# Designs tried in a protein design chat: miniprotein binders against UPF0696 protein C11orf68 (C11orf68). Part 9

Target 1, 235 residues: UPF0696 protein C11orf68 (C11orf68), of Homo sapiens (Human) (q9h3h3)
Amino acid sequence: EDGFTAEHLAAEAMAADMDPWLVFDARTTPATELDAWLAKYPPSQVTRYGDPGSPNSEPVGWIAVYGQGYSPNSGDVQGLQAAWEALQTSGRPITPGTLRQLAITHHVLSGKWLMHLAPGFKLDHAWAGIARAVVEGQLQVAKVSPRAKEGGRQVICVYTDDFTDRLGVLEADSAIRAAGIKCLLTYKPDVYTYLGIYRANRWHLCPTLYESRFQLGGSARGSRVLDRANNVELT
Key: E = the ipSAE of ESMFold2; O = the ipSAE of OpenDDE; V2 = 0.75 times the mean of E and O plus 0.25 times the DockQ between their complexes.

## First folded at step 26 (miniprotein)

Design gf (at its last look DockQ between E and O 0.26; V2 from the best seeds 0.00; counts 0 for: pae E 2.9 > 1.5, other shape alone 3.687 > 2.5)
Fold by OpenDDE base, look of step 26:
Structure gf (fold): chain B 235 residues (1-235), chain A 101 residues (1-101)
Amino acid sequence: as target 1 above (235 residues)
Amino acid sequence: SEELIEKIEMLLWKAYRLLWKAFYLARKARELGDPEAIEEALEAFREVLELIREAWELLREAEEKGDEELIEEAEELLKEAEELLEEIEKKLEEIEKKLEE
């Protein structure tokens, strides 16, 4: 993925954030209604623009599930961006440590586990597992992209409050795995998104802090989480 | 070639910043709860998004062809987007003041 493609995808994601969301909010809706909601709005059938025959007639940006402990806090994104501009203008070296410090300073600490899945049963099943884990309080919030007109992979995002809290990041990985998800997971801090740091950026910053691979065999059954910045296995 | 690429990268970053500003203004409009302001801010967001898309296409073509004229055209589109956002920002500030009174 070239820089342009990554930025275009980010722009589309932002546009999707502005469109209506299909939300199951566990704070206001009984958990017993989740199965009916999942059946009504399977991600593989919900279309981005409300195509004829889809469960949605109107555009949908995201399908989301909010847990009981969900609290929306994005921090000071504007201050973060301004500080980032000033840093670039200064010509100072930019490191992953720099970004971490900016994120802490501006309280932009959210991050997400990402999984990419083809439309279909596997996606819907994965989403159902994640949605249950959110409603059960094992995860705080998750969203999934609707089906695009041209198809392609859909993304499930599972958020954590603090990308600097390794334990919290690992706990979310464990909960995702407990929900039956076995695919590759990548963890990305939102700060990297807010600063336009994508793959192949000029600073050679890896926007993925963690990678989780599930192992099926032997005494080592479970997630192996790799710290990409340090190239160290955490599990 | 290297200078051209660097310029393109800087413009792409500017474009991304403008997009986030547009997004922030649209969110702020929603927080204010003024239906007209929300509609205007959302429209501005959409317009900025399109301007940025066009600018990115020009920048991509400029990178491929080594054409500086396409970069200048992209800069103009990003300037238009910036001006639009400044107008919306002023409107939202005016609404915010009215709600505090």
Scores: ipSAE 0.179, ipTM 0.570, lowest interface PAE 2.5, mean pLDDT 84
Fold by ESMFold2, look of step 26:
Structure gf (fold): chain B 235 residues (1-235), chain A 101 residues (1-101)
Amino acid sequence: as target 1 above (235 residues)
Amino acid sequence: SEELIEKIEMLLWKAYRLLWKAFYLARKARELGDPEAIEEALEAFREVLELIREAWELLREAEEKGDEELIEEAEELLKEAEELLEEIEKKLEEIEKKLEE
């Protein structure tokens, strides 16, 4: 019995995407204001639906930082959704290769490194490091989930332009590590997110493309990156 | 208890279909620049989402418990939820009609 778990996860993700976001936009806000903004809205204290003791009084879906050079390019998400529905009614097999091809065909190529941290100092410190890396231009855009009602782990998402560009994905991993992040990172193409495909999905697809582990005394970047699709190490 | 679980699952199936429809209509309204339609679709989305959250919690409890009083209360709540989903479905159809002109 797991029939509705993926649908529930997709529903909650849709809700967060559609609710208001707290955004620091380096394209319109001086970089010198970043530290004050981070202090006002630590992700461990910003709540999903706005509790009386929270910095926010209204729902917050995401806390985000847009870099100076951030240029939105979501691709043909509407066409992707339509093609996905047609594929499901066609009787054709649904495979990782099929999803990759859909993403390429519709130019939905973005993806994200994910890290999960419990609320508190480590989360807020990690987020601050990522946010500075974005404003300084080493990363393009990042977001972090607010504190959930259950008080579980929160997620930081660090975006890249093109999941098929391994060098770009690895450069983002390196920038994340340079910000002092040592936890496990997983990389998920946005095509899976836009189609509502999560870990517990009906097709048993694995939406994680890469995993990155910090290793003391390892590679020059300090990362060991595994390609989940081919089960090979990239570093 | 197993029949209650099946009723909750049936409700969830309908609710997820309406949730996707509301999500689609909200995005279409945003694309067309119709702020009233955006708000109406978002309100429908939020109402269906809350029903999903309540039904999901009830399903979890029903699978772990077999309390007869819980079953009777749950069936009454499910009937109310089914009526609300029908109302929301009609609202979504009106929004869709407005966006197609």
Scores: ipSAE 0.262, ipTM 0.694, lowest interface PAE 2.9, mean pLDDT 84
ESMFold2 (binder alone), look of step 26: mean pLDDT 76; pTM 0.722

Design gg (at its last look DockQ between E and O 0.37; V2 from the best seeds 0.00; counts 0 for: pae E 1.7 > 1.5, SAP 73.65 > 70)
Fold by ESMFold2, look of step 26:
Formats: C-alpha cells, sequence, structure tokens
Structure gg (fold): chain B 235 residues (1-235), chain A 101 residues (1-101)
C-alpha cells in the first residue's frame, strides 16, 4: 500500500462513529420489543448511506444493542491521545507493551471481540443471537456495521470492560459461542482504536490480542483461545 | 510526480491531525452537553474527511498516471485544500477555547 492505509481505515471508522446509529437500548426499552426491532433492521439490509429499498432513509454508522448493565466508561481518552503524541516524538520505542501501559495508565481498558461475516442470513442470524445475549445480560454491548454500497464483509463487535481481565474476556467468548457463533473471533483492545492503530499501521503493531477458534467437542468454553502476544493457548 | 506525491502526503498528514482534533472536540462537546459545539466540530470533521477522500484519490492517480494536466490541476487543488485546512484549524481552536470555559 502507500503508507496511509491504517490512517484511512481509522478515518472511515471515525466517520461511522460520527454518523447516526440505530440503537436498541435495553436500559430504556422493554426486551419484548427486541424481536420486532431486529426484524425491522437486519444488518444485511440496513445500508451505510440510506440506499433506495433500505429500511433506513438516512446514513447509519452502526447498529447497536446496549444491555441493561451497560455503563459507559471510556477512561481518560484525551490524556491517552496526548501521551501517545508525546511518545511518538520522544524517540522511545513503540511496542505492544508500551500501548498496554498507556491503556492502564489512562484507564482505557475496554476491548472487543470481532467477527467478520458476509451479508445475508448468516450475518443476520449471528447478529440476532448476539443482540439477544446482550438484552438477556450475558453480554454488555455489541454493534454491527451496516451494509456497504458495494457489499463486502460486515463486522460484529462485542465489547468487554477490561482487556487485562482474562477471565472476563473468555466469559464473553463463551457467551458468543453459546449464541451459536462458529467463525473465527479476534480480540482488539480499544486503546488501538482510540489511537487509530489498525492492521496496516506504520509501527507494524498487531492490534489483535487474542484469537478464538470454535471447537466441535472442545473445552468447557467451547473454543480454543490463543494469546497472540505470548503465543500461549488459554484454553 | 515525486514532488506532487510528497505534497499530497504532507497535506494528508495535516488533514489526519485535524480530523483527530475535530473528532476529539466533538466527543468533548458531547460529554459537556454543548449541542452547538457538537454541530460545529462535526461539520469541521466532515469537511476534513471529504478533503482526505479527495487527496486519497489524487494520490492514487498520481502513482498510476504521469499526466501533466493532472499535475497542474492537482497543484491548484492542493493550494485550495491547504487554505481550507488553515481555516478549519482556526475554527477548531475557537471551539477548543469555548469548551475550556
Amino acid sequence: as target 1 above (235 residues)
Amino acid sequence: SEELIEKIEMLLWKAYRLLWKAFYLARKAWELGDPEAIKEASEAFREVLELIREAWELLREAEEKGDEELIEEAEELLKEAEELLEEIEKKLEEIEKKLEE
């Protein structure tokens, strides 16, 4: 590529964050309304910019479900970003350990399991399962990207509160598998998102902390989870 | 061609910095409950984003083509973009000061 791929991906992600979201908020909406909402806004049919024939007439950046216990805690994102800028000009090495310490220091501890699926029934079914798990309290918050104009894979993000809490991350993986999800999952701490660090970044950092592979007759958690940083199997 | 690519890359770095600033200010305005600041920061964000998209297309064309007509037109676009980024930077500074109050 031309060295700007990571920056461009970050810019488009921020654009989606800034556009309107379609949200089912269990904190203010009865759970009995979820199935009707899911039927109205399947992610394979909700379009990014409100194409003709879409259920949405306006741009949609994300489709999201907030659980009853969802408590937003972004941490000190401003301080994180300032420290990141200072680090880049300092001449000190930029490593995964450096990013972890920045996240801890500034209390930006959330992260997310990611899954990528093609538009269609499989995507809509997976999203519906995740959304129900959120409303039922097994997961805290999730979002799914709308359909791009030219198609392509869409992403479901399932959030956790603390990427350093290995048990909590593994519990979320188990809840995702219990919802019937069998595809590859990757886990990315939010610190990478807030700093605009994606897969093709300038520092050649790998933003994926964990990988989860479904296992037909597997461990108590129903999956095989690998810690990418230490090359250690957690399950 | 190499000089044009360098100019586009410099423009992109400035634009990405301002995009992050606009995003941060929109977030800060949201947390402070200032709907006018949210609107102003969001408008600045979208203007910079469109400039980034245009610069991306120009960079791709400059790498694939050696068209002299493209170079001259691109130089004028770059001058206009630089002026726009200067205006947006000033606007974002005003928003930042307002939110500090």
Scores: ipSAE 0.466, ipTM 0.797, lowest interface PAE 1.7, mean pLDDT 85
Fold by OpenDDE base, look of step 26:
Structure gg (fold): chain B 235 residues (1-235), chain A 101 residues (1-101)
Amino acid sequence: as target 1 above (235 residues)
Amino acid sequence: SEELIEKIEMLLWKAYRLLWKAFYLARKAWELGDPEAIKEASEAFREVLELIREAWELLREAEEKGDEELIEEAEELLKEAEELLEEIEKKLEEIEKKLEE
């Protein structure tokens, strides 16, 4: 994937953030209604622009589930971006450590586990598992992209509050795995998205901090989480 | 071509900053229930997003063709885009001020 394509996809993702969301909020809605909501709005059938015959008549940016402990905190994204522009202008070296420090300084610490799935039963089933885990308090918040007109893979995003909290990141991976998801997971800090740092960027920064692979067999059953920056297995 | 690419990249970074600012202000306006601020911030967001798309197309063309004629056209478009971004930035500052009152 060309870095350009990744940035364009991020801009489109931001555009989707501006469109209406289909939200199940566990703070206000009884958990007993989740199954009916999931049946009404399966991600594989919800369309980005409200296509005829879809469950939604209006555009939908995201389908989301909020847990009882969900508290949105985006930090100082504007200050982060200004500092980033100043850093670029300075010609100083930019490293993953630089981005981490910027994120900490501006309190932009959110990150997400990402999984990409083709539209269909597997996606809807994975989403249902994640949604339950969120409502049960094992995860704080998750969202899934609606079906695009052109098709393609849909993304499920499972958020953590702090990408610098390695334990919290690993706990979220464990909860995702406990929900029955066995596909490849990649963890990306939101700071990388906010700064437009995608694949093949000019700084050679890897926007993925962690990679999780699930092993099916033997005494080693479970997630293998790789720290991509250090090339070290954590689990 | 490298200088042009760098200029387009810098424009894109500024545009992304404004895009997020517009998004933040739109969210804040929603939280406050100010429909005018929501509208204005959302319009600014769309304008910036369109500019980002155009700038990316320009970047792609600059990387592929490297033609002198394209460079001149691209520099003119960059200038117009910079002016537009400055106007949007002012608009967003006005919205921000309104939401702080």
Scores: ipSAE 0.332, ipTM 0.717, lowest interface PAE 1.3, mean pLDDT 85
ESMFold2 (binder alone), look of step 26: mean pLDDT 78; pTM 0.744

## First folded at step 27 (miniprotein)

Design gh (from ga with L35A; at its last look DockQ between E and O 0.07; V2 from the best seeds 0.00; counts 0 for: pae O 4.3 > 1.5, placed apart)
Fold by ESMFold2, look of step 27:
Structure gh (fold): chain B 235 residues (1-235), chain A 80 residues (1-80)
Amino acid sequence: as target 1 above (235 residues)
Amino acid sequence: SEELIEKIEMLLWKAYRLLWKAFYLGDPEAFREVAELIREAWELLREAEEKGDEELIEEAEELLKEAEELLEEIEKKLEE
């Protein structure tokens, strides 16, 4: 995708962030209520703006599940953005190590596995599996976009708290696969989102850090994870 | 050309910075007002890149300045 498309999508995501969310919060809600909640709010039927016939009458920005251990910490995003702006005007080289250090310095360490699915049973089934994995403690937090009027693909985001912790990111991939997810997954650290760095960028940075493909066979049923920056298989 | 593309990329970052600044105000109506100007600027920049037209870049710059001024006015109002 190019920078124009990516920024339009980012603006849509930010608008969604500011609208009300439908949240199942395991920190305050018994796990036994999850199945009823999932049946009430399937992501293929929850509409972005509350269309007639949908389960929601008001706009919904995101549908989310918070795990028992979820501790929100977005870090110093404004400081990160200011430092990035100063760096761009300094003339100093920008490398993948530069981005990693900025993220560490400002504590903007979260990232997410992404999957894109069309509205329908496969999306609702995938979401239900992810939501259960979150409530059962195998994942920390996930969200899914509601159905848009144009009927395009929806996205499930499964967050991890530290993209520099490769083991933790791969454990999240494994938990996603254990939930029955077979589609392509891509992993993007949030730092790239906050800095507006897309696949087509002037520094040739790789904002998609990992790609996970479902792998049938081998020693265990799982995934093949590729380091996209170096084109190196990790599994 | 390379210079035109570089100008467009710098304006895309300026637009994105303004979008985030609007987001941090926490007022959805203010965000939508600023974002509308920014979306129009993005469309002009896309067309400018496609056609190699610097006049469209200048028009996009004017929209981004308008968005910045609107954002500053809203920010000052919130300080009251």
Scores: ipSAE 0.571, ipTM 0.822, lowest interface PAE 1.3, mean pLDDT 88
Fold by OpenDDE base, look of step 27:
Structure gh (fold): chain B 235 residues (1-235), chain A 80 residues (1-80)
Amino acid sequence: as target 1 above (235 residues)
Amino acid sequence: SEELIEKIEMLLWKAYRLLWKAFYLGDPEAFREVAELIREAWELLREAEEKGDEELIEEAEELLKEAEELLEEIEKKLEE
């Protein structure tokens, strides 16, 4: 049951990635237009399939914002997959260290902070804060899922260029927190997605490398980032 | 057949890789053009999985090749 659900979720994610994106590109669009764009396409109202009365008439896979410094580099995803298939066939032990080394070798280093929020004002406000941080150059790129028919939680993804750069991952967490977001964040490398490594995978690999919790009280107001692989607090 | 399922899975992963590559070019227009081809290929692959139709798999493979070629042309233009 868990395998079928992971494949189904992967297929849904792929289908969403294949549908048209609503993009604000800060490289080509003036920052002064961001507020109008956010008002036109609030993620709580943008529907996955372009439902009647939604701001979108056509299906939307994602709503995204690209920063001025956004330089997309996907690395060698094909080489990564071939190496992964060869590794599986070899019967060699697969560890988080193995995946990290594969990612480095093939330059597939992107990762993302994930937050899950219920549709509504809090989601739209969180997204607006992230979108501003991207346009202002504090973050490089972010996307948010549209509203599903079932009214499930929407996800905001905030990308970093290198999941192996601990400082860059922490800087992105700080920028997300500075945007006013206080919910739980989880960090996932894209290499895990490209290799079909989801929850409950046969190798028992945890696709979440970091967890960020915001503390509201005490002298230590701030984000606490946990390295899940080592079970060590980084902040 | 098990071989057809494996081929469909391989092509679905190719589609996914191309889509992510297109996304990581950071050009929304280029992404849309590539994503349309990949979407059509994906639909054909799903239909092929249901029907066991090899002709649909071949058509999907051709669309994914076109998407790959388009992506390479876009990458080349972004490097110039």
Scores: ipSAE 0.057, ipTM 0.463, lowest interface PAE 4.3, mean pLDDT 84
ESMFold2 (binder alone), look of step 27: mean pLDDT 81; pTM 0.768

Design gi (from ga with E43M; at its last look DockQ between E and O 0.94; V2 from the best seeds 0.71)
Fold by ESMFold2, look of step 27:
Structure gi (fold): chain B 235 residues (1-235), chain A 80 residues (1-80)
Amino acid sequence: as target 1 above (235 residues)
Amino acid sequence: SEELIEKIEMLLWKAYRLLWKAFYLGDPEAFREVLELIREAWMLLREAEEKGDEELIEEAEELLKEAEELLEEIEKKLEE
């Protein structure tokens, strides 16, 4: 859509990053405590700014679960941003390969599967499934936005540590589907976020690398995954 | 014109870069102060793009200068 809307949403996400988070950290908390934590902090009831009647009295930016293998690594984001600025002034062509190489050079390799759901039981159920998958080790780390005062869809982000590792990204998609998620998933490398490159951009880049659609095949749950850059189906 | 569009895109990136600089300061109130100026500049730049209005570009540029000055003042205070 227009750049203003995307930029506004990105800025709100950055503000949320700076506020306190509600975190279940499997590295320090036994898995047996997860269900009680999920019941205490359902994302449809945790409010962004601590509304009356919510389980939180203070602002919450994100609700997150860290797996036992979670090893945070955002890479050299400032170096990435500086190199990007230099490229913009160089006159050299900017392509998806350019962005991929910048991400590799600066070790900004993380990316995320995104799903958007309205507040309510379906959101809380989806989040619980994802959180269990993280604690059980099928996924590394996930977060979900809290409920906004005006309502609206919330987002679950399921992170992978290397968007260039296609097999790892597809394994995360499979784990998400195994948790019972049937909605559309889109995969975005974090490099596009750090560089402010949205759907409408002057280079006609596509920040969505993959789309995953739930597909019934025989008796198994599965996905139809489309590589947006090459316009080819992977599964 | 093509040069006008390039100026708008340069200012949009400058605005985003300033927002990231504010983010790295780690002060949520400072971030929100800078964001207010940047938000207004973004709106003016997008409107200028649609209307071809150079006056709106100049207004946005002034807001970004204010945001940059505010950020520099905050950085100075944090390091004293």
Scores: ipSAE 0.534, ipTM 0.786, lowest interface PAE 1.5, mean pLDDT 87
Fold by OpenDDE base, look of step 27:
Structure gi (fold): chain B 235 residues (1-235), chain A 80 residues (1-80)
Amino acid sequence: as target 1 above (235 residues)
Amino acid sequence: SEELIEKIEMLLWKAYRLLWKAFYLGDPEAFREVLELIREAWMLLREAEEKGDEELIEEAEELLKEAEELLEEIEKKLEE
């Protein structure tokens, strides 16, 4: 992925965040309505711009499910960005540790497990499993991208409150796997997104902290989570 | 040159910062107007990185200035 592609994808994600969302909020809506809502708005059929014949007539940025314990808190993102600009100007060395400290200082601690799936039954089934896990309180919040006009893969994002809490990150991986999802997962802190730190950056910072692979066979069936920074298996 | 790369990186960050400022205003239309200027600036900056073309950098700087002026106008209208 070239830098232009990463910037374009970031801009498209921000544009999607500005457009209306289709939300199921478990704090205000009975869990018994989830199945009807999932049937009405399958992610593979919901279109980004409200194409003819789609369940949505208007643009949809994201489809989301909020759990009972969900509290939106992004921290001090503006303060984080100002501190990052000052740090760049200072010429001080920038490390993954530097970013972690900035994130902690400004309370920008959110992160997400990401999975990419082709449009279709497998995506809708995966999303239904995640949505149920959120409503049941195993996960706090998740979102899925609508179908793009050009097609391509859709992304499901499953959030955790603190990327520095390794146990919480691993618990979310376990809940995703319990929902029946077996594809590759990558974990990315939101701080990297807010600072425009993509795969190819001058500081050689990797925005992916963890990678989860599911092993199908043998006595060792389960998720294998790799710490990308330390190249250590955690499970 | 190392100086050219550093200038491009600085402008890429400026572009991204302007885009986030537009995002924080919470107006989807205003955001889209700024986004178009930023997208064009990013294309020019990436082309400049590949070709080593300073003229493309100057053109990108002009677009980023236009985006900054547009944001200031939007902010002023929201305060009135």
Scores: ipSAE 0.735, ipTM 0.889, lowest interface PAE 0.7, mean pLDDT 91
ESMFold2 (binder alone), look of step 27: mean pLDDT 80; pTM 0.764

## First folded at step 29 (miniprotein)

Design p1 (from gh with I5E E9M M10R R17M R32L E43R; at its last look DockQ between E and O 0.12; V2 from the best seeds 0.00; counts 0 for: pae E 9.3 > 1.5, placed apart)
Fold by ESMFold2, look of step 29:
Structure p1 (fold): chain B 235 residues (1-235), chain A 80 residues (1-80)
Amino acid sequence: as target 1 above (235 residues)
Amino acid sequence: SEELEEKIMRLLWKAYMLLWKAFYLGDPEAFLEVAELIREAWRLLREAEEKGDEELIEEAEELLKEAEELLEEIEKKLEE
């Protein structure tokens, strides 16, 4: 039942994609430089528009780290969007199953684990752990939003290349937890993003496919992962 | 104000949907024309958000209406 706020987040995400990113690219930058880069650009201090006293003087849309083996492939996004429009005019029901089939048919399979943290040392520490996991090869690519003017929560996105590969998604969750992350994680396939389907959408779809909770008793590794679509525990 | 931000958000969403509709038609020339109008409207909406300037919002609305009309005309030609 989320309202106007979800549309604001969508608009801000689209605008952020258009603005410059601060990037540590392990494919071209030695790993020994990572700690200095993290200290220079803590996400709690990097401001969206380059406020006085921040480490950035110009707008920053995202802060990102790319792993050594990352090779992005978003699939047939153009074909996906064409099929989506045809589906909407067809009168057929729009369900999570139809979205999944569209994603598979058009090879738009990437997705991401999300975590939301308030600005501060816990955010910066979480980001540093994720960034190191990416550079060390346990994760492939991650990004974190800069500090917003309102002081709201920031988001870390940790990408996986195939949301239908449950093992791969769960392995990414495990790598995130190994980096010391204990907060709630939610997983959203990129197909929802490319079709503009956010929390408060007209089809009442739930774009969160999985959620992960750190808790003893749910797993020996400290993760309990729930399939939100079917209300079924995967761990 | 919150009212201004809400209007900007609705227009950004409209711009986003028009871009996807243009893409759906599979006409590269139509996509280029619509995308140019949409990106200019997007720039105006971002500036309006910074300045609280309603004239920039109105200008963006006009560009989006132009994009929508162009898309409708192209759709009619393709149905012929």
Scores: ipSAE 0.011, ipTM 0.196, lowest interface PAE 9.3, mean pLDDT 79
Fold by OpenDDE base, look of step 29:
Structure p1 (fold): chain B 235 residues (1-235), chain A 80 residues (1-80)
Amino acid sequence: as target 1 above (235 residues)
Amino acid sequence: SEELEEKIMRLLWKAYMLLWKAFYLGDPEAFLEVAELIREAWRLLREAEEKGDEELIEEAEELLKEAEELLEEIEKKLEE
C-alpha cells in the first residue's frame, strides 16, 4: 500500500461523512432539551440516507454532541499534510515517534475512543449516556454514525484534546465507563486518520494506541487500559 | 491521464482535511456552511474522475479555496 492509496482510503471514509450532521450544541442549547433531542434522533433509527420512516428525511453523516467547554482545536492540518508528503518523499524511516512529533509540531493532537455497537437499544442507551456526559462537562465532544442500510455496527467516537496526555485519555475512559458503557474501547489519534494510516499500512504503524477492557467482577472492577505501543497495562 | 488522476486525488484529500478542520472548529453552523462547499467540490471531483473533465477540477479547486478562506475567517473570529 502506497501513500496515495492511503490518502484515497481516508478521503473515501470522509466522503460518507460529508452529508449534513445532526448536532446538539450545549453552548447554545439548554441541557433540558437534550432528552427531547435524543428521543427525536435515536442513532439506531437515524438512517445514513434518510430512508422513508426514519427521523431524518435527508442524508445524515454524523450525529454529534458538543459540550459547553468544547473549543476549536483543529491545529495546522495543512502543515501536517505538507510535512507528511515531504516525509514520504524523503525516504526517512517513519515510526510512531515520527508521527507523534509531526502531530506535536502541527498541534494536531486530538484523539478518540471508539466503540462499535449493533443498532438497537444498547446503542441508543450508550449514546444517551455519552451525550449526557458531554452536556454535563465530563466529556468535550462525541459523535455517532447513523444506521446503514445493511444494518452493520455503528461507531461512537468520544474525543480528547491531546492523545499525548495519558491522564486525559484515561479520564475520558473513566467517564465513558461511568456512563455505563462496558464494551471494548480502542483509542486512536486523529493524526493517523488524517494521514490515511490504517491497519496493515506499509510503515507497520498501529493506529490504535490504547485498548480498554471493562472488568465486571472482583476487587478490581473497572477499566483495564493497555498501552499497545509498550504492551503495558496503565490501570 | 495519470496526471489528472493524481490531481483529483490530491484535491479529494484536501477536501477531506478541510472537512476535519471545519469539524474541529466546534461551530455547527460554520461547519455546515463549509461542508456544503466541500461536498459540492467532492461531487465535481468524482464527476471529473469519471469524465476526465479538467473544467470540473478547476471548479472544484475554486470551491475548496472558498471553503479554506471561509474557515480562516471563522477561525479568526473565534480567536477574537
Scores: ipSAE 0.031, ipTM 0.427, lowest interface PAE 4.1, mean pLDDT 84
ESMFold2 (binder alone), look of step 29: mean pLDDT 82; pTM 0.779

